Miniprotein binders against o13629. Designs and how they scored, part 4

Target 1, 363 residues: o13629
Amino acid sequence: MLEAVTNPKSSLATFSKQLNGLLQAKVVVCKSVNPYFNLALENYLYENSTAKHCLLLYTNSPSVIIGRNQNPWVEANVKLCRDNFVNIIRRKSGGGTVFHDFGNLNYSVLMNREEFSHTENASIMIQALRNLGVHARLNQRHDIVLAQSQRKISGSAYKISRNRCYHHGTMLLNSDLEGVREYLRSPSTGILSKGVSSTRSPVSNTKLLKAEFIKQVISCFLLHKSHSTTTKPLSKPRASSKRLYDIEPKSVITLEQNDLLGVPSILKAVNELQSWEWTFGQTPSFKQHLESTELSVSMDISVVHGRLEKVIFSTPNATLEHELSSIPWTGLCYESGFANTFLISGIHSKEAISILKWISDSI

## First folded at step 3 (miniprotein)

Design m04
Fold by ESMFold2-Fast, scan of step 3:
Structure m04 (fold): chain B 363 residues (1-363), chain A 86 residues (1-86)
Amino acid sequence: as target 1 above (363 residues)
Amino acid sequence: DPREQIDRAIEIMWQASLIVFRAIELADNGNLEEAVRIMEEAIRRLEQALREAKEANDPRLIETAREMLKFAQELLDQIEKRLSEQ
């Protein structure tokens, strides 16, 4: 931590004490908007936190976050994300694809396996909303929806291992709901994938101020978890609270990105999350069929670990079929524009060039 | 290869962070001379990472490398002050 360096009255021993404080914290608020650091911090707390229950709150800069077992080319417009500097990141939890931006708040409740309760965690969020005058409930799909409109304001996912788990989700405060549509609309066609498909729902913003909601969530979390009860109801909420609950300073830690740079396992996790091998290489195997009536060609592709395994062309022109099949496709990364690599590489027929451009436009 | 260059920059930064962490432990245990020596090594590595991040033209890596360098330089200054007081 930075306190040991920037406060000249502090000893270097304070840095080690700050790290121990992080691992014991009941609430961590991360001010970094870098999604790689926020997800790495979440995993770090999942593995290392000694608190029985820990709440992590953060906001990501614009990013498409895919689930552990999803196909990014099915779930997102990968090329559009790249062109607009929107990160595509594979998280470690299951479930569907979500879009994060500055109008969203992420929450994560990290706990021991035996303490897992989806309804209990959701009740904390619902209570915080109610205290701020927003009436919400769980629907049959365990999403948080506005009571009157039924529009979704929070979706969630979880990761469960033998000893530890986390339940994390979004809270739509003031996100760009129209932008979400474009980034999550894949241009790819003909993909046959056994990866998990996203189920999209009508969404709405709560229109709450982030700082006010954070304060209320922290208060509800600390009250609820101090009483450790699934069988007893929470105390009656108030629609608007002027009263601050007494919060012990040691229970709540606020982090900047630079606080995380001294933790080697966080940097290692950031490196993994940024890798092509994690985000794209972990894609479940899939096949794709592409067909062009205008060019009188079809193409069948098998993709394993994000790389081309087999490519088969069918066309009535035997010379053209031989030319296309002679291209060394195997082992190439499946990504927008991969076929453009061969536009310069000794292909002289206009027909083959047209087909390569068609492939690039289709992926 | 920009991907290999980015991976290399991150690897250098990660190795430098391990050195910084060890330097803090050494300084806390009173081994200030060794802490200074390895902090200078960490700073050299972070300067290399910053150069590679700039060559890769990755704004996020450039900013992260700058933040790590600032942190390391401030730590070195603090350790050197403690050493001068011994």
Scores: ipSAE 0.000, ipTM 0.155, lowest interface PAE 17.6, mean pLDDT 78

Design m05
Fold by ESMFold2-Fast, scan of step 3:
Structure m05 (fold): chain B 363 residues (1-363), chain A 86 residues (1-86)
Amino acid sequence: as target 1 above (363 residues)
Amino acid sequence: DPREQIDRAIEIMWQAVYIVFRAIELADNGNLEEAVRIMEEAIRRLEQALREAKEANDPRLIETAREMLKFAQELLDYIEKRLSEQ
């Protein structure tokens, strides 16, 4: 579709041939900064790539990326993100929440399940860093840290299925570390969640230029994976450096965002990733307890698929408690300002209005 | 309600993408006339989604809708070109 859309003399069969080249590529560099397209491309390559090892490199515009089984209201400042037009996106891999911006480089190594290795993939990154004068090591949590300060420069996660897997991570080159801290600091309190909690670490930038780091990562990846080929020497070699002599120039493919618009399954994945039902509706069930001493009220909320299932109020004033319980809470999306729906139309009690404002301020 | 407007725009875009998938399949099978017909429907829906996205003032949604509309228009032009050559 890539070529068919741009060339009216091309057939849809020509698009199929171009797509087949993408599926066989050893390295894919995506120039799109749209996190929805980059994550959709990653999943597409995970499902369809025929390469034994494939490296995907990309950079996302400012965004908060939560893990598959996380609660965004626990992991991020959802309201601040919305107010500042920072997208919150649920990825398909497990693990913790990260903030991406233009100073970060994302890498993803897609492979057959039998080829999976945390240490091998990390060693490629560490070799690239060393070649550029940055001394780093893998810590006990499988994060890449600076050797001297022990500050984290790369975190990673993975997805493993029956036959395929990917190991992906971040590399902090020159990110806004204050922005990282602010967007990942949830103001929410009293939440008891079945979701996976993020483990936070002190972070630092490598201060490397992106273009130079990309060049080194590609070189180290191709060298490292050529040594893991099934082709082995029959005799004792003098040199330990072995490379695939047939590494083709076509092994490295660069994609623009418009190239991805021609792949229907990527567009479908983008739409899913942008949906409220995916990002917030896939949140593990949770409960929240809130108390106000000043208003003499407590509130217990249960949330399923991101929507209010049950809301219980406790207050010494039985009439007020009945009034609050009569509000049709069930089915509302859990998010900052859900109580404002009832303020806009008005309600009977001045006391109830005060409580609705408190709820809006607390969530 | 801006959230309701955003959800509506996303739903419309998803429906349009589904129609585009059907059009591609129809075109690949040589049914170009039907492919043109449903592509015109997909474009109308994407134009509506773009209007909804602009009213909601959501920059990411506006960009996505605009890109999808451009792709759909280019695909329609391509299918119509093939049809005219029969």
Scores: ipSAE 0.000, ipTM 0.152, lowest interface PAE 17.3, mean pLDDT 78

Design m06
Fold by ESMFold2-Fast, scan of step 3:
Formats: C-alpha cells, sequence, structure tokens
Structure m06 (fold): chain B 363 residues (1-363), chain A 86 residues (1-86)
C-alpha cells in the first residue's frame, strides 16, 4: 500500500478507508506465496483486526515452518532445505513443525480470546470438506483426519494473548507427501534439546481443487460465524458510540503482497521472520555430543540462542586437546560449516585440521 | 540523501496511518481522551514526514503528506468536539 500512498492518483482518504476495510473484513484471501509475508500479514491481522472473527487463507511456497519453541536442527533436515531452496521459518504460535508447499492451503481464524474454540473452528473446515464429498473428523490431538483411514489432512496450532488469539492450520489438498517426510527428518545426532518435540502422524491429501475448497470454506465460515453471534450471550453486539469514519464493509478482501509491504508493522514482521536471530537465535538451549572413533575425539557443545556457549573436547593427546580448546568457539552461530572459519584463518596441526573438517561434516 | 529522506517519510506516514486508525477505534468506543492523545502523536509524525518530503523535493510525496496531515487534523477536530460535548 506504499505504492498507493505515493501514487499521484491515490488519495489519503481512499487509502485510509481501504486499510480500515481490511481490518474490518471477515475474510482475507492472500494471493502471495511468500511465507514471510503471509505470516507477517497473519500477525498484523492478529494485532489490528477489529472483526470479531476473521478468516485468513493463504498458500506458501515450499517451506518448513517450525513452532515458536522448537529446535530446527532437531525438527528438520536443515541442509536438505538449504540445498533445495526450501525456507525454514519460525512462526509465533506454539506446537510442532510442518512442511508447506503449493499443494497445501493454510487457514487462520483470528478472534477475541473469549471466542476461542478448537472444535468450532475445526467444524467449519470439516463442514467445507463434507460439502465437497470428503468425510473427516477431529481426533484426540485436535488434528483433522479422514474418517475412514484416520490419516491426518490438517494439523493446527494457536497463539493466545490476553485479548486476541488465532487458530491456524494446514489443509493437505495435493502436497508432495514424500517431500513432507524427507524435509522433516533431521539427520542430526547427539542433540539433547529442551525444545518442544513434534509428533509425526501418517498424512494424506484430500485431492480437492484449491479454488473449490476456498469457496466452500468461505461460505461455511460466513454462515457459521453469523449464526454463532446470535446464539452466544457473550457474543451479542455491544451498544457503541457513532463511528467517525463511514466505510462500506466488504466481507471478503483479496490481497497481493505489494498492497501491504509498505505498512511498517508488516515490513518489520517480514524482516524479523527473515532474520537469523528470529528463526535460529530463538532456539531453546541445547547440548550436542559428537564422537569420532577414527580421530579419537569427542566434542560436547552447549548452544544458547543459537550460538556456541561452550565447546569441550576430549582426546588422548593433551597437546591436541589444548590446541582445540584454544580456538575461540564462544559466540559463533551454530550452523553447518561454522568450523570452516578456522580452516581459512588459523594455523593448525594436521590433526586439528582433520578434526575441524569432521566437525564441519557432522553439523 | 534524498532517497533516505523519501524512504523515511514513507515509513513515517504509514506509522501515522496506523495510529490514526487506532484513534478512530478508541473514539468509537468512547475513549476520547486517549484518542486525542494518540492523534496528536500521529500529527507530529506526519509533520515530520512532510518536512522530510520537502527536503527530498518530491512533489508527489509532499502532496501525499499534506493530504494525510489535513485528514488527521480534521479527525482530531471531530474527536475534540465529541470530547467537549460530554
Amino acid sequence: as target 1 above (363 residues)
Amino acid sequence: DPREQIDRAIEIMYQALEIVLRAIELADNGNLEEAVRIMEEAIRRLEQALREAKEANDPRLIETAREMLKYAQELLDQIEKRLSEQ
């Protein structure tokens, strides 16, 4: 909406009215496939939407989305993701890790805290599925599963604050299920993490066409939430002051990324989600033990906020152990190839060089 | 640098717009004193954006900042009128 503000044909009153319309919208369909933007938009609507219930629908390009308190090196194949240009992104909600691709539809229901209900939100999705001939139900873990096979077609997570919350999830329409399995299989060994572990379930696609499913979800959402406000006493409209700004409400808004990239809260959130400090630096503290019989060495690593805090080596050779311990490990980012810095700049024994290469290969 | 001033002015204008929308919501809910307070903040930010737009000598940005400032001032007048009538 930066372009709209600076465009000679745009007026401030029109832009303000359009943005206010977005914040009052009951349904927002985002056509961006940029996962950083889509998650930033979700956070923006979470903080700023004035609608009692708002549904956000979007699809992300191939991405691994880890939960707020998870360790990416435990939950995902970080190297495989990097090699295949699959983004790894930390979301702001809790729960487990998921893989998104173009065959997945994401939904997010944003609401006031008192309106939060896993079963109510899931019932909207389940009704949309049934209207299209897919029979599904909620399981004990609040996943949506196919009624016959019990295979998961939708997992969800939530963020709850004092006044607002959102419940968001996936819907597997036609995703690469082999990709889901491989990207979520970590090759890392010896990690002891305080982070939340994902629970993996057998998954399946619904094989529904995205456009048809979106239409049904929107219809079910609007019907369900309209009726919900008339049946719950706490959901009844409050008498309020006359509004100072007249706006014609639109129930459904369709957005492109460029419409909102200039909004400071959204840009800030995009930059945060893209940062190493957010995605990797917010990792719960962990320890890792690595051992090489061939090199007669073991290594114990403590990692805090994604950075090396302590590195301890054990070898039969005291001189080699001292040499390795003299390397300034503390403060380095925990990432593939962190030991390579010392191969380039330092003077080391052949034994130490072999160990540095082993560390680079192991992480 | 004119480019830095342009980018800064645009960012400030969007921040001010978010404050204006929040003020409208506060006023609609009867929290008029808080609405006035944050509207005054939004107007100060828009005045900064206008200054930076003028320094960058960007006619479209100057026009946009002026329009936003006028809109914000008109809203503040409406909120203050409501406050004086209670």
Scores: ipSAE 0.000, ipTM 0.256, lowest interface PAE 14.7, mean pLDDT 79

Design m07
Fold by ESMFold2-Fast, scan of step 3:
Formats: sequence, structure tokens, C-alpha cells
Structure m07 (fold): chain B 363 residues (1-363), chain A 86 residues (1-86)
Amino acid sequence: as target 1 above (363 residues)
Amino acid sequence: DPREQIDRAIEIMWQAATIVFRAIELADNGNLEEAVRIMEEAIRRLEQALREAKEANDPRLIELAREMLKFAQELLDLIEKRLSEQ
């Protein structure tokens, strides 16, 4: 566990140097494929970067990324993701659900709120694509689409606060498009949710090599932003700041996860993003109605913060209805097999056991 | 003139960094009680550095001191947890 809170290859002085450089960097290329780390790094730069404009580039291992205000049980096949070791992660930005894999490149432009522009940020990506022979345009939904086919190659979302914002998106280079479809198809039925629904579009890969695209995006970003921002020359550094501030900020830095695992706010953010309380507990309130004709039962579930608030059963057997209503449902996590908690606790009638198994199979 | 305050804050942060590194080595070698003791010293120094950075009104230095202090506090919590689980 000490390994989880220390940079294993660096002294704290080296760590401080890396942190100082990161806060001032114009471009950050992250080589980690850990989606929890990459999203934590994005949020860290959003909160702490001193650069007027900063570009973050990264790739995630296979993951379903849901928007801030979405219901994962509506947006994704949660069981299929679990069975195939595909992470389900709630991001901090709004909008719809996306699937990330090694064939995707993520970009994030972090900026002051007054600098925010969908069109300007998209133009950087579109120019990088055109420089590599891919003709693309921005559509009415602010997606980047191929000019001829109109198929989406980049979707985006944003997070805005009073002073800062980020605009981030995907770039489909060579992703598994069949995997995308299957992981984003929820098997859940009967859910009435207050959550935001995803708007899905036909997608395509650009077939560009990641290294070439990264190179072009960096070049276009730095060139574009050099025309929109003025860098003031710094006065001669103070001798007293030599040990910590004698490092000139680099325009482009490349980093690994291990370079920043010792930053407590990043580690805390990683732990939060990995938690059930964040990913599932932040789900907007919803209700679910389930019926079994075979068992002659219906069930109405109210879920708040991912936990059962109220469970109501309807069955012609009054004794059975009373038995099921006596089970302490309130406070349980809404997850596949939640009713199995009661199968291993106490003695229930044969009819109640059948219903508990049906509930576990239906969720 | 905030230069002396800046000089002092930077020197204190560098000293605290060396103490934290020593605490990590002690904890890795099973000397948890001594690691706790010197981490508490590092935290006191970083709290002083943060105060002096605030008095100097240097936003970059304030943020660096805050991050180093957070790192030291999280590490101390982890070492104390390990010690209590013995």
C-alpha cells in the first residue's frame, strides 16, 4: 500500500519538480492506459492547471464511460462489462455514454471559461485530420463527422465551472465497433429514470496511426494557441527559488502513472472514481417495474443514490406478500444478485425463495 | 519584501521532502513508530511553509506547499494505519 501513495522511482524533490512542470504545461501526453488515473489527471488539471490553455492526450484500456448524470443500468450492459473485465466509470462531465478501447485517442482541452469555444477546439482536431488526409467537419450536435459518410469519428462533452472548463472528446482511430454496440446495449427492462439519455450515432474509424495523429494534434494546438495567447517574459528568477522554480515550464510533457501516484489529490480522485459510491451511488433516482406471470408477482422498486429506497410487491397471496414486505430491502445496493443477500439469511417459504431467485435473475 | 519569506518557505519544503523520503525508507523496513515520528515533524514544517507562502502571497508556492502537505498527511495516515494493525 505504500507503493500506492509514493512515486517508486523518484524522490519527493523530483516529484515536486514534476508537479510544478505539470501545472504550467501547455500539452500533457499521458502514457498510462488506466482510465481511473487518466480521468483523475484530467480533473486535477481542470482544478489546478495555471496554463490559459492545456491539451491532455491519453488512451484508456477497454471501458464504458458514463456521463455525470446518467444511469449505468440504462446506458450499458453492466453484467457483460463485468464478465469481460470492461470497466464502467462515471466521468465528471455531462452528456452521453461512450466506449473506450486501445483504438481510441482521448483529447481534453482545459481552459479559462471565457476562452471556451466548441468551434475553435473542434477546428484544431479537424485541421490535424486534414493534414493527415482525413476530411471531416463539425455537425449540428458538435460531433466531428467524416465529410462524405457523415459517420461520427469524434464525440465530445464538457465541464464548466465559474472560472475554468474542459472540453474533451474521443477520436476513433481503430476501435472495436462491434464491442462498442454490445457493451452499450442494456438488457434492463421496466426502468423509468430521471437520468440523461445518450444520443447514439453511426460511427466510423479514421484508420490513422495514433503516433502520427498525436504529433499533428500537438502541432495544430500549439500553433493555434500561440496566435490567441501572449506569453509574458518572466523577470529574472529569484536566487531563493532556484531549487524549486529554476525549472522552465515545458510546452509539452510526457508522463507515466508512476510519475504522479504520489499526488494525494490524484490518488484520492482515483479511489473515488473506482468506488461504488461514485459510479453507481451518484445515479439519478429511478423506478423499476418487473412482472412474472409464472410466479404471479409484480415488483416496484424505487432507487435513490444507487440504493433501494422502497420495494412494493403485488401478489394474490396475502401471506406471501406480507413475507416479502417484511424483508429489510431499504439501503441495499442496486446490483445484479442483490436479492441473494436474503437467500443466505434466515428461513423463507418455498414461494418467497422462488421470487428472490427471480429478482436476482432479473437485475 | 517577501523574498526572505519565499526563501524560507522553499528551504523548509526541501527539508520536509528529505524527511518524508527517510520516513518512507523507515516504513518499508518495518520501523513504523520512527516513521510516524519524523512524518509528524515533516507535516509541522510543511504547515509552516504554507503559512509563509501565504504571507508572501505567491500562488505557485502556496499550491506546491499544499500538495506536499496533502502528500505527507496521506502518507502519515497510511503508516499509522499499518502501525495500528500490528
Scores: ipSAE 0.000, ipTM 0.142, lowest interface PAE 17.7, mean pLDDT 78

Design m08
Fold by ESMFold2-Fast, scan of step 3:
Structure m08 (fold): chain B 363 residues (1-363), chain A 86 residues (1-86)
Amino acid sequence: as target 1 above (363 residues)
Amino acid sequence: DPREQIDRAIEIMWQAAEIVFRAIELADNGNLEEAVRIMEEAIRRLEQALREAKEANDPRLIEYAREMLKLAQELLDWIEKRLSEQ
């Protein structure tokens, strides 16, 4: 499949063979830095992989990844992301918001339900770190932290269903830690949301080279799953590891973005993840209250499916209040600058213009 | 707005990818004439995406658009060859 898609001179009869190879792979390394393709691939392997244990490794271009039931305007600095070309993407799994960039490695361990163990999965990462001279441990929140500083280097989340599950996380190799802090700090105020809130902790980079870490993670994963015994814990340093030539070469598949074009559910998922209706339209309903003492105005907004449902103004000036209420707010996408279109009309009073500018500055 | 141009190019590119997938399915089922028709549409869309990516001056997006366009053209050539052999 993959070769047929990237080399169209090949017969379409190879699709089944290539697809079966992907679905049976023990390790998948995706070279795409496109977060939409990487998240779509993760979900595809979660739903369709036949491997008892599968490890997916990838890196995303700068992106804020929000959980399934989160409010992006609460969880992220949406305007800063837009201004700096940082993608905001809603994933299909639950949990909190994370920032990815080229200095981060994402890992995902996909398993049969009965094989789920966050401790065992974390131990594979910890062993790979220790083999490269980085001492780390799992804390009570299931984060991987540096042993000495206790700063977080890997956060993770889980998705569990009847037959399959995955445990996925980040590994901070050399990320922009100031960017992590700033992109995840929302400037929005007055929002009352039914969405899930993120919990944050101090972070640090491991300073490991990505290629070295990938090699060690693959080795530790394959040794753990190929020669798995419950009596030897991965949390202890090993004197030596099994040599790589003892491991089946076909266990590891490397994918480029173009390799994914022949997979139907991946393309469908990419299109959905890219849509405004998915990323912003799936936001849980919320209300926002804003007030300005200087302008003597307050505004109450109700937002449903990411769109303005109702906007109510309160001001001592009844004429101004009527003017603002006459603006066709309903149905507009809730986003920075939704009031800017009304500034161009030229029919509004000086007072209304000041309020419209205040709205644009506040959202 | 460069971000709006980038988002539009990405949207067009993935819509084209879905058409490419549909063409592969049609070709695999022996419906080669329809596969050619929709592949020509996908190529037109990818050419638009590449132009918009260049306008936005996004090097990575230009690379992705070029690679997808190359793949689509090679797939069209393969389908046309198969059709001619019927």
Scores: ipSAE 0.000, ipTM 0.149, lowest interface PAE 16.6, mean pLDDT 78

Design m09
Fold by ESMFold2-Fast, scan of step 3:
Structure m09 (fold): chain B 363 residues (1-363), chain A 86 residues (1-86)
Amino acid sequence: as target 1 above (363 residues)
Amino acid sequence: DPREQIDRAAEIMFQAAEIVMRAAELADNGNLEEAVRIMEEAIRRLEQALREAKEANDPRLIEFAREMLKWAQELLDMIEKRLSEQ
């Protein structure tokens, strides 16, 4: 993984040809396991692909992917993720939080807005599964479930703009389902959030080999999209046996992170996705109430753009309450470490120190 | 902002590349006169992108713009040759 990230970039001549091929590809298989790159690539294809329908397939290293309008502190165990080097990343699409690991395959269908069809995209996945002996169907929530057990094997989400859209989802092949539960179980309490909440459902793995499933999905996608009835009038056959175009039209492209050599819009998207301001700063405003009976204190926190806006303490001890309220809380990033720096300086009361430690343990 | 200037020059190049690909498609379908017209437009845009890349003083982007221009000019030559052979 690290080797792939640090690998020397290919020449500009190779880059030019790869960029041209990428824009025309009907199917892109990305071999990078870097979730920041994979999501940036998805957005790039969403904006720039010239194919009527483009399928992107990728796998992310262990990561928690939250929806565009979600609160990571409600949706995930942020501390556990940090301790286990599991990235928390905010995607551009709406919907709920998912855990990705090497046992999961992500798919993304990028298209013009008028081409959008959840049922068509799902039917491609269901047919690929059927061809490999796995019987699945859509449930009432438009998740893909195993026909017999009703357990969810694929969830999906959407990004829709005025001209373009993508429908993307997961396919559980052989993921760590116990790990999924732990990373997606927030220890945070007392949060009142304007964010979108994830809906929990029982999950299962298909137990399919990734390479076999990828081959089937590609086959079903190409067959479905080449033979599907079009609603567009005036189809113009543009087939030519003698092409002037120097770069071969490629239906299927296999891509690695180093192949894109720092396309400026992709690098900009990677940098944005890696930023605290994007992942945590785009959190919808929320309030949190914390109470300790042992310490006889309550704390009300207002958080805007991931930063503390207002902190109010209530305690029977007026001196202690004044001491806590004098701490410069406003503007601090909402995270467990925000209280730790005050343990070193400016706080002398044993009671205040105990409360700061309690805050660090609670958030 | 140098980063915004670099992004803008790159965006112009990507838009021009799209026009080049469309011109090649038109030529493959026999619309040679229209292909020449839009290819000339793409080349003008790539020349502007090269100038902006030079102003931004980004050696990598300058080389990329030069490579794109060479590609577009070679395709234009092929289209014009086909047009003359009608």
Scores: ipSAE 0.000, ipTM 0.147, lowest interface PAE 17.1, mean pLDDT 77

Design m10
Fold by ESMFold2-Fast, scan of step 3:
Structure m10 (fold): chain B 363 residues (1-363), chain A 86 residues (1-86)
Amino acid sequence: as target 1 above (363 residues)
Amino acid sequence: DPREQIDRAFEIMLQAMEIVLRAFELADNGNLEEAVRIMEEAIRRLEQALREAKEANDPRLIEMAREMLKLAQELLDMIEKRLSEQ
């Protein structure tokens, strides 16, 4: 793609031909480990792919991926993720929170809405596993589980619009399952949220080599989604005479992040996925109740679009309650340490300072 | 302020890349002098985006701006070589 454009023999026509080939590809293998780019690429193919069925395969660097309608402060240890440089990313599909690392392979099947089938897509993965000696099946929740242990090896989610959809999932090859638990265990207390809660399941790795699994998934996908028949006539859409030879289909495309960085819609999608307004601002409204018997105070917080809407304090000391209520809480981003700015001011009573520290420690 | 700066840097980068693609189309059509002119404009805009990304201290945006700038510089070098060989 884009790197080819900088080649001494490349031209814009070559770039356009390569981009058109990507949009017609039946399989796309992305070698970028950047989760923002990989999710943006998925959305780009969802909107623009002309293939009846397209398979996207990728691996993300360590990241917590929350579902479209989830509350990150309920689903993850946000502060621990921040401290360890683990990204928290909101995807566009529904469902629960997952942790990705280099031992996981992601798959995405993009298709027209009428073609959507959890069972058919899962059967491709199950067949690839079987070909490599791993016996798996779908459970009642549409997870892929090992046949003997019933431990989950693949969870999935989907996005459906009027005309298009994608079904995407994980495949645990050799992820750090012990390390994952800490990032997905929220320390937050007292939150009452309308967000979708993750359902926790016992998990296992397949222990398959990534390259072998990718090879089998591609083979099974092409076999099961093949529309090349000996008896059915082939109809081609109208195309310009000048570019007829440029429309040759490609079965498998391998690409890097740099191949598509110049595509404006992909840059826009990456920027959106990296934004605070998308990841945290799209959180469903919630309330939080915190109490300290030692400080004789309670606090009720209302959060809308990730920002403080209302903060109410209750304490037997009316002067202290008035002092705390006078702090300009409204509009602040809900995040660990939001009260720290007020600690720096130095104009509050000793009791108020103790409460501000308690708030910072509790959130 | 930081979010406004990030948004501005990204919009500048997006506009610059559209200019880069147009410049390459001009070069493919043999209009090398005009392609150089607008490519230099794109590079100036990408340099501005990089500065704003650095000021906002957004490492992902800085990386993106650097990659775009590298691509634009390589394309400019190619166009200038074609022009000099005429």
Scores: ipSAE 0.000, ipTM 0.293, lowest interface PAE 13.2, mean pLDDT 78

Design m11
Fold by ESMFold2-Fast, scan of step 3:
Parts: sequence; structure tokens; C-alpha cells
Structure m11 (fold): chain B 363 residues (1-363), chain A 86 residues (1-86)
Amino acid sequence: as target 1 above (363 residues)
Amino acid sequence: DPREQIKRAIEIMFQAAEIVMRAIELADNGNLEEAVRIMEEAIRRLEQALREAKEANDPRLIERARQMLKWAQYLLDEIEKRLSEQ
């Protein structure tokens, strides 16, 4: 009995019981601030949760989260993100780009397709806000805005399949609003993208304490869902015995990142979300036109799956044009500094070097 | 003895779980005031179990006590809301 309590091998049985409780839970609070794990957990619950309605709450370390069908080079300042160690991650839901930081709370409501209602989910958030003295309403674009200022405090997106769906969003509690503006302002010009474009609106923080808001959201969520159904007995612990270690909480489960390390499908999803092929390689095809009057050059780029497909230069200097066209551009990842590898070759003319530097500055 | 400390923490959590189950039955039967009273007792016992688990320095037991305490606190809030709606 004591050996079972202290034995590391018993943690696998405990973890399996925790996982079963997780799939039945009405509310999951993930304490990890790792956006890859949080998004992987969301997808895991989307695919595997047996709860009619499940609320997932989490906070991400500073990150730019782009929609499934967006172009990160259009939607974000990729170079600034890289320089400041801000993750850029492609989520699996559609819609626009958002910036997350420690002052933001993410919510995700996972449900059967028949239960889908963004209005009901927004109502739960609005009631939680009202209970804490913040008056908010849903606007025409289904954003949550402050009643007085009309400034957005929560945006949301959806993933809908035949059987399951989730509605997820942000809640600005005390985010760096200047950082939001700067990270979401792309310096790139001349891009003709087939990707989905984000729409921007004025934002504000609620100034609420995260722990207080989480408590209110959980209470409102559970109360709202219980009122939509005939009064039922409170959930009892699921157990084959009365041993506490064998009893998993049903209503609210709190997770740490380490709790997820033993789930192979979650680790696989984390690896996918971290890959260049997912985040950048899934970018819809695009073209870019760049022009420099000072250098008397123009450049046309076509990009497919995040990689250079074709690069065409136009310049009055035929020798220079031939030199630039001889560079093996095809197949290179489209990223800030892709031209830098050629700067150290030492075989290019002074004019070509100036153009390579211009490309690096422009992309 | 750390092993006796762990055993005591488990025994306290077991007793608290029995009280929580009784509180749920009382609440389901409409005896909300009594349910609140004994749920508060269960929470006090779980707080003791958490302290014992921390002194024993057992991470899994500490986390189990925290999860059960959080669940009991949620149930207390739910019962108090039902009481306020009468």
C-alpha cells in the first residue's frame, strides 16, 4: 500500500486514470505556458473528449498565433518575433492572427457539432466579466467589446467538422498592447497572397486578475450548462474503490506540461506544431514584387509551400542580371536573410552584393 | 517518519472524500445548509492533508491533495449558489 504510493511504476496507472478523468472533465485548466503543448492539448481534447461540453483554459508565453490559412509574412513582423524570442505558430482553426502573452487568458469550448453556439459561449464570458464589475457586450463581428469604449477585449475563432467543433478565443486581462501592435505589423511589402487576411480593431485590457477571472469563468460555465439541462445530482467521484488515489476529479482538472509528456499523440502534435513545414510550409502560395530605384533592379518571387519556386530579376545591366539569375534560388526557404548565405560566397560583383543586402533588408 | 506522514495524509484524504460524498447526497436531497457545513469540514481536512503531504515532500501526493481540494472548493461554490437561489 505504502509502496504503491511511493513507487514510480504506479504513476503509469495513475496517469491512465488521470487521462480517463481528463476526457470526461467539464473544465481543464492547463498551467503550462508553452503554446505548443497548449494547442496540442486543445487538439487532443477536440479529438478525444467525451464530455458534451468541455472548457479549456490556458495562458501562452509571448507568441504570435496565425490562422490555418494565413501567410505569416503578411500577418506578422517575423524578424522582430525572431529577434525577441516570440514564437510564431500556426493553429488548426481558421481566421486571423493574434498575439498572446502572460496578460492574456485563452479559453476553448469543445463540443459536439449540434451544440455549437458562439453566442452562448460569449454569454458565459460576458457574465463572468459582469460578476467582476466589467460591462461588455458582443459586437456585430462576434468580438467581445467593452460596453462604453467599444474596444475589443476578446476575439475568437472556430474549428468545425462533421461531428465535433471548438470555439476558442482570447481575453485581454493585462497584455502588452504596444507589443500586440508591433508584432502584428508586417514590414513586408509587395506581397500578393492567396491567404486569409486579418482585420484589426482597437483593443483594451479588462485589468482583471487572472485567478479571479478563471474562477468566475469556471463557475459561470458550469452553472450555465447545468441550467440548460434538467437538475441532476452533483458529479460523484469515479472509482472502483474508496481509495483517494484511484479517484479522479470529474468537474475541474488542472494539468502541468509534464502531465502530457506520456501521451504519444500529444507529443506528435507538439512536434508538428514546432516544425518549419507546418508553420511556414503550410503557407498558401504567394508572389512578391520588390523594386529598388537606387539600385535599378526589380525582383519577382513566387513562393510555394514556403519555399522559393521562381526568382526573376530585371535590371538594365545584362551581366548583373545573368549573375543574379545564376544563383541557386529554387527550393530555399522563404525567410528573412535567405540571401545572406550568398553574401559570404566571395564570387559576386559589388553590384550583386548590394542587391543581396537589399533583398535581406526587404525580406 | 516520512512513511507514517504519508499514511496519515492518505487517511485524512480518505475521510475527507467520505464527507464530500455525504455533502453531495445532502445537496441532492435539498439539505443545502448542512451540505455547506460538512463541505467546509471536508475542505479543512484536505488543507491539513496538503500540509502533511508537503512536509512529507511527496510531489504526487501533494498534487493529488491539491486536485481534491480544488474539486471540493468547486463543489462548495456550487452548493452555495444553489442555496442563494432559494
Scores: ipSAE 0.000, ipTM 0.133, lowest interface PAE 22.3, mean pLDDT 78

